# Designs tried in a protein design chat: VH-VL binders against Cysteine desulfuration protein SufE (sufE). Part 19

Target 1, 144 residues: Cysteine desulfuration protein SufE (sufE), of Wigglesworthia glossinidia brevipalpis (q8d2j8)
Amino acid sequence: MNKFIKKINFIKNFSSCENWEEKYLYIIELGNKLSPFPEKFRKNSNLIPGCQNDSWIYLIYENTKKIKFYGDSNSLIVKGLIAIIFILHEDLKLSEILTFDVKPYFNKLSLTNYLTPSRVQGLSSISKFIKKSARCLLIKEKIL
Key: E = the ipSAE of ESMFold2; O = the ipSAE of OpenDDE; V2 = 0.75 times the mean of E and O plus 0.25 times the DockQ between their complexes.

## First folded at step 15 (VH-VL; framework fv_cilgavimab)

Design m2 (from k4 with heavy chain T99A E101D; at its last look DockQ between E and O 0.82; V2 from the best seeds 0.00; counts 0 for: pae E 5.6 > 2)
Fold by ESMFold2, look of step 15:
Structure m2 (fold): chain C 144 residues (1-144), chain A 121 residues (1-121), chain B 112 residues (1-112)
Amino acid sequence: as target 1 above (144 residues)
Amino acid sequence: EVQLVESGGGLVKPGGSLRLSCAASGFRFSYVWMSWVRQAPGKGLEWVGRIRSKYDGGKTDYAAPVKGRFTISRDDSKNTLYLQMNSLKTEDTAVYYCARDYYLSGYFDYWGQGTLVTVSS
Amino acid sequence: DIVMTQSPDSLAVSLGERATINCKSSQSVLYSENNKNYLAWYQQKPGQPPKLLMYWASTRESGVPDRFSGSGSGAEFTLTISSLQAEDVAIYYCQQYYSTPTFGGGTKVEIK
């Protein structure tokens, strides 16, 4: 549904924000651009463990070449953080998602500088859940 | 430019109730976390509780001594933070500050002047 | 809760001399994932509300003079005033924000 911003454009836009308030609003804006989360997949198996706010992620093939990321949270800022993580995974195939490390991007953008320890741990949990979901999808691909 | 002004303090008997207000101006109130911090006369600072922005689901957290007795709320249309204090005890006697957590990190970059609450028979 | 302990309770220092305030936490407030120490310092002058002085242990808030510096990591932290001025007479509080916020007991800095 909604077209994700290219990784390069995201880094440029986020870095050009003048202050934390602009960065905060931009994060929320990115979350609002996520595709609606399918309600039939809003279930405990898609709930991310270890996040302070209830958050869901679901990965599915739209076709044999493209992976669709769905994400949601009961917090608009956490939903925006999920959106950023999705942007960082843009155009990666399943095998690449399994080895992809988001931490260098978090460090480059100083994304975690203002986050509580529990929220930083939540970002790590989101990244791990994406890898788990990608591994499960890859297994299904090999079986089918 | 940033301003936080507490009001509603006064003398209250034990078991009574009081509502404090904190009027905010000079910043986007709806985007920040707000806390109440108190200081008993001649004593140190003690965090009372906080309310997160509506963009974080408006969640409240409280220090153990006030859980169940105090309620924090906010009215973003009026740029006002509230502290409802019920079942007051003499140990609740303090200057109550509202404090801004602008960076949503847990530290407080701006404080009001405080309002005195005295709980005494 | 993380208990914050400050020492000394009171400190008398001559004008222009160095003041050193210690703060210890009951557990580490360094989060290894982002390598940040979740510690702030506040200054409270007589009759005034607290004012933010430092955050992340060593980052000076805007407008705070260079004579204030913060150091330490993990569970032990120090606030240093390199050349005490008359306007620095205050009570100084450390505060952790690793978890539920808690403050140290305060250190009163006076002119000797």
Scores: ipSAE 0.162, ipTM 0.761, lowest interface PAE 5.6, mean pLDDT 88
Fold by OpenDDE, look of step 15:
Formats: C-alpha cells, structure tokens, sequence
Structure m2 (fold): chain C 144 residues (1-144), chain A 121 residues (1-121), chain B 112 residues (1-112)
C-alpha cells in the first residue's frame, strides 16, 4: 500500500507552498513515495493512453474491500501526479470512484494553472483510467 | 542568483561542427527544463530545442530546421547544458542563447548572454 | 506549429505616451481546461538577451514596471506600455507555449 499523507493534510501542505516551484518539488517528492510497481502489472492493458510518458496504473481490490493503487511512470513528475490522484481517491469505495471528480480539487489546489496542456490532459487521462479500472473491478466482483 | 553563461561559439565552415555549452548556477539545474534559442543577426528569436529534466523523462525536442543535425544534452553533475551542432549551414549563423524553461510551463524566465556562432566559407 | 504574428513591425512613440503592440496566434493558445493563455512577452534591449516581461498573457514578471501590461485572450493579445520611458527602447516579442514554442517576429519600439 502507498503510504501517502492523508488527503486533508496533502491539501494543506500543497496549499501552503509559496510558489509553483515549491509545488513542483512537492509533487516530485510525492512521486518518490509511490509503492513499487509490480512488474507483472506492467502490461499494455495497464498503460495509460494519451500520456506523454509511458505510465501504468493498476488497482487491486482486496477481500477486505480495500483498494490498492499502483502506479508508475518513466517521468517522476507524472509519478507525482499519479500520487496526487491516488491521495485524492483515498478511502473511496469502488462505486464512489466511478462518480468521483478530481477537477474541483485541481482547481482548489491550482494544480493545473502552471502545467502544459499536455500535462493537464495527462491528469484527466489518469483519472479516467482509474474510473475504468474501478468499473472493471466492480464487474469482476459482481458488484455491478 | 540565477546565472546562465554560454560558451563555445566561433567561426566554422559550412558542414563543420561546433559544441556549445551553457553553465548554469543559482538554481536546482537537474529539476529544470532547458532550451536553446537562437537569433540570426538583425532577425528575431527562434526556438532551437529543449531538453526536459531527468525527472520528467529527459526527452528532447527540436525545431524542424535543426532536427537531425543538432543534439541537446545535459550534465546535471556539472550543471551544464550542451548543444552539439553538426552539418552546420550558413543559415545557422546566430547568437545562441540558453534559456531556462519555467517549471512545466514552457516560457523562458532566464536567459544567458548568448554566444555567437558564425558559419561562413 | 502555431504561427505568431506581431504588429506593427516598428513603432515610434513619444516619451510619456502609450505604446501598443499586438500579437496574433494562428490558433487559440487558451486552454479550456484551466482557462490559461499560454502567451509570454519578452523585451530585448540593444546588445542584450531577451528578458521575460509577461507570462500567462497578463502576469508581470517580478521587477517589471507597472506601466507594462498584457491583455487579450485566445488568439489576440496586446502588450501596452502606458507611458513610454527612454529605457523601454527595445524589441518586444510575443511567444506562445501552448505547443512547441514559437515567437512573433518582434516589434521595435523607438522614441519619436
């Protein structure tokens, strides 16, 4: 499991950054805290489409009803962005992930204000991929 | 204080090669994208290429006129940006600036003084 | 690539008067997802490298005097010097960074 900071604390920390440079470095730091990505999950089916860098996401739904998030990228910045998205999805049920909108948080954090259009699109792609993965898990678990 | 200092410019014949260097200081160089921008005498600014940080994949992009001939690289341990120019043409004559890309944005917030490259027979 | 067109090519303005420089992009550099204009302005004085003046179309870089202002959105932008000073003699360039960076042709500002 990713040992990330809690969502509420993340928001506080990110919002406390004085400038974009600090936010940038914080993002990198978060990326470094991602759990190691199991190589067995490094498959094309888990490759995030539309990302500038090769990036992978895989969700595991445990019997405890907890979701484990795995992500990786050849870009540490992207890893950091993945980490942020994972943090935002913490404690959500699979069914809740389907309707969860990250955009209000991005706006609140001004995360997208200083990103290239491609990186902003990347965030959207990551979010969409997580939703897709969650839906697949729901079906697999016969919840849907 | 952010500083960028270009070097390596000079006179070269068409078809020749030249390597420019840009020494960076005053910031965390390894975390930053770097670009080369050139300016022909009496002309405007032209983006030459870019190299991303190793933390962002380290990929390079080049303008069409220099693609295949120019190579951008960096040595983060030396805080140095490089521009290897091969198969130089007369139209490559310009002052070459190294510029810092603002983090993940794409505009250039710091520029060096530039180094002149003259390609002439 | 996005083509940037500046107008006029040159501008002569009396000291203390307003200078207006226009920049047009071949396509919009406004990104709908964040509502940001990926447009920067640079000042290049004779014998000097370019200096960043403005980014996000209208945000002044630190140290830039208040008499400089950027406006516009989408594909049309304007750099305004409300009261031209002697030290403002320079060539000004717009640059989009919505995609692969491209510069305008520059506008030479001189004192009339």
Amino acid sequence: as target 1 above (144 residues)
Amino acid sequence: EVQLVESGGGLVKPGGSLRLSCAASGFRFSYVWMSWVRQAPGKGLEWVGRIRSKYDGGKTDYAAPVKGRFTISRDDSKNTLYLQMNSLKTEDTAVYYCARDYYLSGYFDYWGQGTLVTVSS
Amino acid sequence: DIVMTQSPDSLAVSLGERATINCKSSQSVLYSENNKNYLAWYQQKPGQPPKLLMYWASTRESGVPDRFSGSGSGAEFTLTISSLQAEDVAIYYCQQYYSTPTFGGGTKVEIK
Scores: ipSAE 0.806, ipTM 0.928, lowest interface PAE 0.7, mean pLDDT 95
ESMFold2 (binder alone), look of step 15: mean pLDDT 95; pTM 0.966

Design m3 (from k4 with heavy chain S35H; at its last look DockQ between E and O 0.83; V2 from the best seeds 0.00; counts 0 for: pae E 3.4 > 2)
Fold by OpenDDE, look of step 15:
Structure m3 (fold): chain C 144 residues (1-144), chain A 121 residues (1-121), chain B 112 residues (1-112)
Amino acid sequence: as target 1 above (144 residues)
Amino acid sequence: EVQLVESGGGLVKPGGSLRLSCAASGFRFSYVWMHWVRQAPGKGLEWVGRIRSKYDGGKTDYAAPVKGRFTISRDDSKNTLYLQMNSLKTEDTAVYYCTREYYLSGYFDYWGQGTLVTVSS
Amino acid sequence: DIVMTQSPDSLAVSLGERATINCKSSQSVLYSENNKNYLAWYQQKPGQPPKLLMYWASTRESGVPDRFSGSGSGAEFTLTISSLQAEDVAIYYCQQYYSTPTFGGGTKVEIK
């Protein structure tokens, strides 16, 4: 659904940024590539707790076993961060999402080097929310 | 070259109002958080407040001493930062600096020359 | 708010000698997740605005001479000028940006 760059190419591009400013701009660019967030999903139940900006995430599990990620935020930079997290989760099964750790990638990309502690916490919150959502889907699909 | 130029300072009576401007150039202004920092004569630096980038919600935060009296705004189309100061007090007397935050880092890499605000009866 | 305390308030050092400025925060400004100290140092020369010297406690801003160094972690930090030059006469401020930004009271460095 999201027309994101492939994970491997994202990593290459992000790593090729010369400084944090370039990374910052790239993050914003990624945020602009998020698919439109359906308003029907803009519910408190999909609101990510712990983010500095109101942010929403919703996952759809299709019959094809593909997961569609929807995300939005009042902050475009947060949208970009959401996009990054979505990219990192590409092609993962629901069950794999439960154990997937984004932290090694954040470290590899030096994504958190220039973010405030609160912002870093926000990233963690997003990741946790995705895991919770995935778990709920697994239960709903009677996989768990 | 990054440049910040404050203006609008002057003498004002207690209870009065004043609006400061900061003209920015040499960088993508709309993408950065901007701050106001003031320095009373012969004193240290004091954070006044900040405004987020529109790309990060555009919200504002203020130091306790100025909260409710000062308003920070920005016009990205004009690359200008503003500080509306109402109900001014003698304690507000200071050189007011606009400063750029380095892209969500929290530290200030560029500063203007400052503009003096004197609140006196 | 995190309170920043600098010491000494003023320092007179002979040319070519070492100047040491200390900064303490009321709580740690080290973030465990990225192991970064959210601490900056600024130099303010007479009649000028502050200038960024150091960020992340020990990273020199571009153009800052090698004689300036930052050290410390957690809640105690030090700015060192290894060999004081005439142009280093200024007031130096530490600033934490772990949370809402706050500045130290400043340290005036003069030539003895």
Scores: ipSAE 0.841, ipTM 0.935, lowest interface PAE 0.6, mean pLDDT 95
Fold by ESMFold2, look of step 15:
Structure m3 (fold): chain C 144 residues (1-144), chain A 121 residues (1-121), chain B 112 residues (1-112)
Amino acid sequence: as target 1 above (144 residues)
Amino acid sequence: EVQLVESGGGLVKPGGSLRLSCAASGFRFSYVWMHWVRQAPGKGLEWVGRIRSKYDGGKTDYAAPVKGRFTISRDDSKNTLYLQMNSLKTEDTAVYYCTREYYLSGYFDYWGQGTLVTVSS
Amino acid sequence: DIVMTQSPDSLAVSLGERATINCKSSQSVLYSENNKNYLAWYQQKPGQPPKLLMYWASTRESGVPDRFSGSGSGAEFTLTISSLQAEDVAIYYCQQYYSTPTFGGGTKVEIK
């Protein structure tokens, strides 16, 4: 219910940061606010491919039509980047996740302006993995 | 105020070892990647290597001429960066600078004053 | 590794006149995803460590006088000192940070 408000607050707060140092610290803060990652889902099938850090994402229906995003990383900054991407997917239906483009938001927020090419690629890998996870959840929905 | 202070430079014979330290203050040392850059007498700048923050996994990377001989480490509790230099060669003679990478951006916004390492028979 | 080539190796300029330093990279350091040039400039005065001057090719570091400007994109870049001052006598280095960092060979700027 409060997810849309959190997206609006994130955009305002991130845009209001005076410099990259403040944005960097805010990214870490957002990562620390992620729900605990369930250990039963901490397995190789949920590991994001191509990331140097161990990072996991798992999507599940929480209560019928609500989608819960779980994410974790052994890097706090990567965990924060995952949190940002989750915020951008706030209240999207499964079908909307499959077509959602995060790149306009990255441009609007100037999120990638201070990142190296490898870090920008990492954001793309996170986004792609969310779509993969959404497709897997759709397949399970058809079977069930 | 951001400060980086190198120490531990000196005279060493070829094949010897030396350990450099870089004391950091005025910023959250544990959050940043740290680099070593050297400058041989009368020559330009040469990247030596780096260590990532623990928040990005703590991995090290090295330039080819020093790989296998130099080891970069950090002690976040002491805000200190280290360069362990083994099997030293005369071409390792240089002023060694400790530098900070600006929060994953890739460029170096603060440099120490440098410490001279001389490798000579 | 991306090779950085600076020209000229040295440059003599009269006080108050324009100094122009060129830097070429062996491949583009412009990343199309964020439209950023991963190019920095450093100033090294005699007896001092390098000091950050410019980043993202054209952004001045805080405290750098506005007579310093950077331009260029892709694989060719220029540092310009619009009106040379005595305190600008230094060696200037370009550096790419698109990948593993590499530096240009330096350009020594002197007063004519």
Scores: ipSAE 0.379, ipTM 0.801, lowest interface PAE 3.4, mean pLDDT 89
ESMFold2 (binder alone), look of step 15: mean pLDDT 94; pTM 0.956

Design m4 (from k4 with heavy chain R100K Y103W; at its last look DockQ between E and O 0.86; V2 from the best seeds 0.00; counts 0 for: pae E 4.3 > 2)
Fold by OpenDDE, look of step 15:
Structure m4 (fold): chain C 144 residues (1-144), chain A 121 residues (1-121), chain B 112 residues (1-112)
Amino acid sequence: as target 1 above (144 residues)
Amino acid sequence: EVQLVESGGGLVKPGGSLRLSCAASGFRFSYVWMSWVRQAPGKGLEWVGRIRSKYDGGKTDYAAPVKGRFTISRDDSKNTLYLQMNSLKTEDTAVYYCTKEYWLSGYFDYWGQGTLVTVSS
Amino acid sequence: DIVMTQSPDSLAVSLGERATINCKSSQSVLYSENNKNYLAWYQQKPGQPPKLLMYWASTRESGVPDRFSGSGSGAEFTLTISSLQAEDVAIYYCQQYYSTPTFGGGTKVEIK
């Protein structure tokens, strides 16, 4: 569970932005609220392929069966985008992450309307990486 | 009101160097990608290079003709964009425009009046 | 780099008549993921810098008259001035921003 904002509140806040400038500022703000990325997780195996900027994601499956999301990037905007993706995955079970589609939310928020194709691809890469990570955790936990 | 004012243009000999400046106002400069676009006399527009916002990694990209010779930088504290031009060639002669990009999209919503750079022996 | 080709190089049109400018990209600038055409149009009058007219191929910039319209998708685009006015005399450029920005060669629009 993300500590900075709930999914429903994020959607409301983002939708309340008057223009794209406000949206981008809000994205940056969300990025700044990401939990510090543990340096021990900053390795190539956690590097997201296909991103314009070096970006890392790591998932921890806690004993409480909650998933803790860690993300970081050399781009603060990308950090914000990572934060959004984390928010969208909030309260999902590992098994649910495997089939979760972020695209409807991106469309609803028009998040990809003013991004370069590379940045849009980056979002897709992040989502794929999260699914891959979730699958690995499921296997590790002998659920799959 | 958005304003972009270029300066530093002039006459320089081939092989010489010149540094252009662009003073920006009327918008949150530090959050915006900035580009240089040039136009040779009587010719079309040519993208020179780009610098991303520090919030988006601050990376630079350059057109092939100027790569290795030109350097784009920015001072966000001064709302100023720079173009350092080294090893200038006659074909670099052009009006150089400072351009604001619309956030992360890649098109140019505001342009300066331009500054003329003439490279001639 | 994506090569942009404009046609014609120059166009003379009578006042009040339609002006049509074409722009072709060597590759599609339509991104399937967001269904956006990364194509802009600019107007440059003599002695002035370029001015943004259109972005996303068909969206008019604020303040741009309704007589200007953009159409097309993929690799072929058109800028249309439905009724040419005297103040529309200029050189028009298309520009793709799907990848590294590149401009068309420009089309000079004059009054016949």
Scores: ipSAE 0.771, ipTM 0.924, lowest interface PAE 0.8, mean pLDDT 95
Fold by ESMFold2, look of step 15:
Structure m4 (fold): chain C 144 residues (1-144), chain A 121 residues (1-121), chain B 112 residues (1-112)
Amino acid sequence: as target 1 above (144 residues)
Amino acid sequence: EVQLVESGGGLVKPGGSLRLSCAASGFRFSYVWMSWVRQAPGKGLEWVGRIRSKYDGGKTDYAAPVKGRFTISRDDSKNTLYLQMNSLKTEDTAVYYCTKEYWLSGYFDYWGQGTLVTVSS
Amino acid sequence: DIVMTQSPDSLAVSLGERATINCKSSQSVLYSENNKNYLAWYQQKPGQPPKLLMYWASTRESGVPDRFSGSGSGAEFTLTISSLQAEDVAIYYCQQYYSTPTFGGGTKVEIK
């Protein structure tokens, strides 16, 4: 199994879009494919700080020790940006998430070239929140 | 092919109200941010406010001089942008331009011809 | 709000000569995370609405003649018309879109 198959397919599909309109619609489509956000995890501790659009992220072990990413937003475009970042983190262990850098992928795709500063900050905030969540899970794993 | 056509301008007394419309065509209206920009006679350009697409949460933002008096709305089924202006002041006299923002960027790639609003007497 | 200051307020330039318009922002409009200058230029000919000329400080909009160029970074920017043509008589505005959009006061360009 290719550990990063979703990442490779995302890069191909995003790069094949003719213009920003197609890229915009693809981002929204990716957000719509996210698993439903469990309402029991929709609480302040899972809110991404500093975002004008309310957005939630939650990481949990699923069935086994495999990491499941949940994400939602009251903005469809922000939800899509969350989905992209989740794709970039697919199949990473908690320890790998702590050191993973999404910025080379953003640069390769020129994702930030046409975003407002608040949107670019939002991508950074999402990435930081994922690392915070991963660190919390690692701490709980050591205690347990 | 992109066209923006403003209407609804005219003469109004201070304290009055006026509603401007902007008919849009030639692009996917529901997917983009829209703004109003005004220009007082013989003066420069002043951003009035914006409305985001529903895909970005539909939020509105306003310049301080108009906040609480002006309301921007959109009807995506009619490809129409609106500006409701209440409690008008003489300093609101200007040509009002409907503008299209370039997707997620914030600069104005297309402008309408403008509609004149005169607040006097 | 970021205050945009243009200079000069007006300039007269002979046909075929170079015109230079300056724009200064009260704070940097370069966003470090993406290394982009959130600065646009508009042209407004007499009796017409504004028209986009440049964005990201130095990128020409499609259909804009190559005699128009933008330069600068951070808080100081320049629009240059390398060889002024009769159709370039207009008022030119800079605009930041780093935050709440604001415009410079305009620079009127006339034939000398």
Scores: ipSAE 0.277, ipTM 0.780, lowest interface PAE 4.3, mean pLDDT 88
ESMFold2 (binder alone), look of step 15: mean pLDDT 94; pTM 0.953

Design m5 (from k4 with heavy chain L104I; at its last look DockQ between E and O 0.85; V2 from the best seeds 0.00; counts 0 for: pae E 6.1 > 2)
Fold by OpenDDE, look of step 15:
Structure m5 (fold): chain C 144 residues (1-144), chain A 121 residues (1-121), chain B 112 residues (1-112)
Amino acid sequence: as target 1 above (144 residues)
Amino acid sequence: EVQLVESGGGLVKPGGSLRLSCAASGFRFSYVWMSWVRQAPGKGLEWVGRIRSKYDGGKTDYAAPVKGRFTISRDDSKNTLYLQMNSLKTEDTAVYYCTREYYISGYFDYWGQGTLVTVSS
Amino acid sequence: DIVMTQSPDSLAVSLGERATINCKSSQSVLYSENNKNYLAWYQQKPGQPPKLLMYWASTRESGVPDRFSGSGSGAEFTLTISSLQAEDVAIYYCQQYYSTPTFGGGTKVEIK
């Protein structure tokens, strides 16, 4: 599983960054903490549409009702952004993911202040993809 | 202190080639997008192209007038940005500036002094 | 590509007077998701490279005097020098970085 910092600590750390440079480096660091992406999941069906860089996300729903998040990208900054999104989804149930909004957190963290429009859109795409994946899992598990 | 120093400019004939270099110092070069911007004599600024950091895919973008003829590359181990210019045209005559983009934001916060490229028969 | 149009092409202003430079983009450079205007201003003095003055339309770069201010949103922007100084003689460029970078044609500011 991903060796991520807890959501609350992430928020503290990110907010304590003095400038965008520090935030940028922190994002890169987070990207490096993503769990290795299993090659068997590197399929077109798991490719995030609309990203400037090839990026993949795959969710595994364990029998313990825990969700395992896997993500990868040809861009390490995107990997970091994926990591942030994964952190934000910490401890959410599948059903809760469907309605979870990351935007308030992005605003709170000023994450999108220095990103290109395409990167900001990428964040949205990642979030949407996660929701889609969660929905599929819910259906598969006969929860919906 | 951030420094950008261009070199390699000079006189070249049409159809010729030239390689410009930009030595960077005073910042984490490998993490930053870099661009080339040129300025023809007595004219305005024209974006030439960029190269993203390796941490952001390392992709390059080029302006239409130079696409297919110019190649931007970087050696992060040397903190150096390059502009390979092939099939040069007279309209390529300009001062070429190396510029740092503020990471992935897209504006140019530091500029070199520029190096003059003159394409003339 | 987004086309940037500056006006006027040249401006002569008396020392201590206000100088106003306009910049128009062919489409909005305001991104709705973050409410940021992807617009920068640069100053280029004779024989020097451009220098960043303003980013996000209205944020002054470090070291830029207070007499410089940026305003506007969407597709209409203005750079104002509240009290022109001799050292302000330069050509000023706007630049959008909403998409592929493009510059305005520049505005030459001179002392009247």
Scores: ipSAE 0.802, ipTM 0.930, lowest interface PAE 0.7, mean pLDDT 95
Fold by ESMFold2, look of step 15:
Structure m5 (fold): chain C 144 residues (1-144), chain A 121 residues (1-121), chain B 112 residues (1-112)
Amino acid sequence: as target 1 above (144 residues)
Amino acid sequence: EVQLVESGGGLVKPGGSLRLSCAASGFRFSYVWMSWVRQAPGKGLEWVGRIRSKYDGGKTDYAAPVKGRFTISRDDSKNTLYLQMNSLKTEDTAVYYCTREYYISGYFDYWGQGTLVTVSS
Amino acid sequence: DIVMTQSPDSLAVSLGERATINCKSSQSVLYSENNKNYLAWYQQKPGQPPKLLMYWASTRESGVPDRFSGSGSGAEFTLTISSLQAEDVAIYYCQQYYSTPTFGGGTKVEIK
């Protein structure tokens, strides 16, 4: 059973960690709370380009106002980073997702200061893929 | 306290094989990347290879001189890192250090005392 | 591979004097997206394994004396010992971790 966590609780919990070990374990915990990734969407079109680890993201409307984020990775730390990015997009509409910038949050949390260049690039790739997915949903919405 | 203890070094002839072990304690071994670094007598440090945690896909990477001859593995239930060395050459003679990349950041914050491998006729 | 070059190969310094060790990389190890220099320094005393001194170019590891400092950015870095002590006799190595790890050739610091 997955558990939902609000953005405000995430920021508080992550900031209260005393060291990188605690933050690392918390990131993995967040990844474990992601909804199971539907196997029918585990295909190349949903694979994030430029990530060293195989990672998938899929966005779908739950209703006309709410977007469901699915994400997975063959790396538990990357899966946790995906979960953090999803938390930061909580309750955003498609138009808001297109302009949303995660970098100020990463700076506030000092998250990237502990990551290799490939991991930091992976975060950028995840963010860009979410915007691409949001644009695709917007196009589908117009033709339906 | 973090401890890394290498064992299994010794004298082998060229073409031989040897398996090194590194016993780890004082940290959550299964969450970190581990590396082997070697130092030939009177020479500098040379990275040999790494193994990532299973939580990061478990992939190994090797330096070019050892690729195809050396295999790094880990047993998380025993908190032990291994280096299987095959087709040994005299240039493999070195002290082999077990090291930790706990933060997955790429630098080596803890080192063992090393174990000497001598490859000679 | 990023090639790391240290200079000098050997350095003799009187007790209490300044020692300066240089490290150059064949490519920048500064990642512009997070503004971090992926460079570490290690100390290896005679008969001992290497010990981490510094990371991110200028951050001292816990327990490292204040007389050790690191500076530089991009492709050129220095390690400075402001007042050499007898226990500082060692070989010092730089290491990049921007990509596949590589070490400099080492700089041996001795008492003059």
Scores: ipSAE 0.141, ipTM 0.740, lowest interface PAE 6.1, mean pLDDT 87
ESMFold2 (binder alone), look of step 15: mean pLDDT 94; pTM 0.953

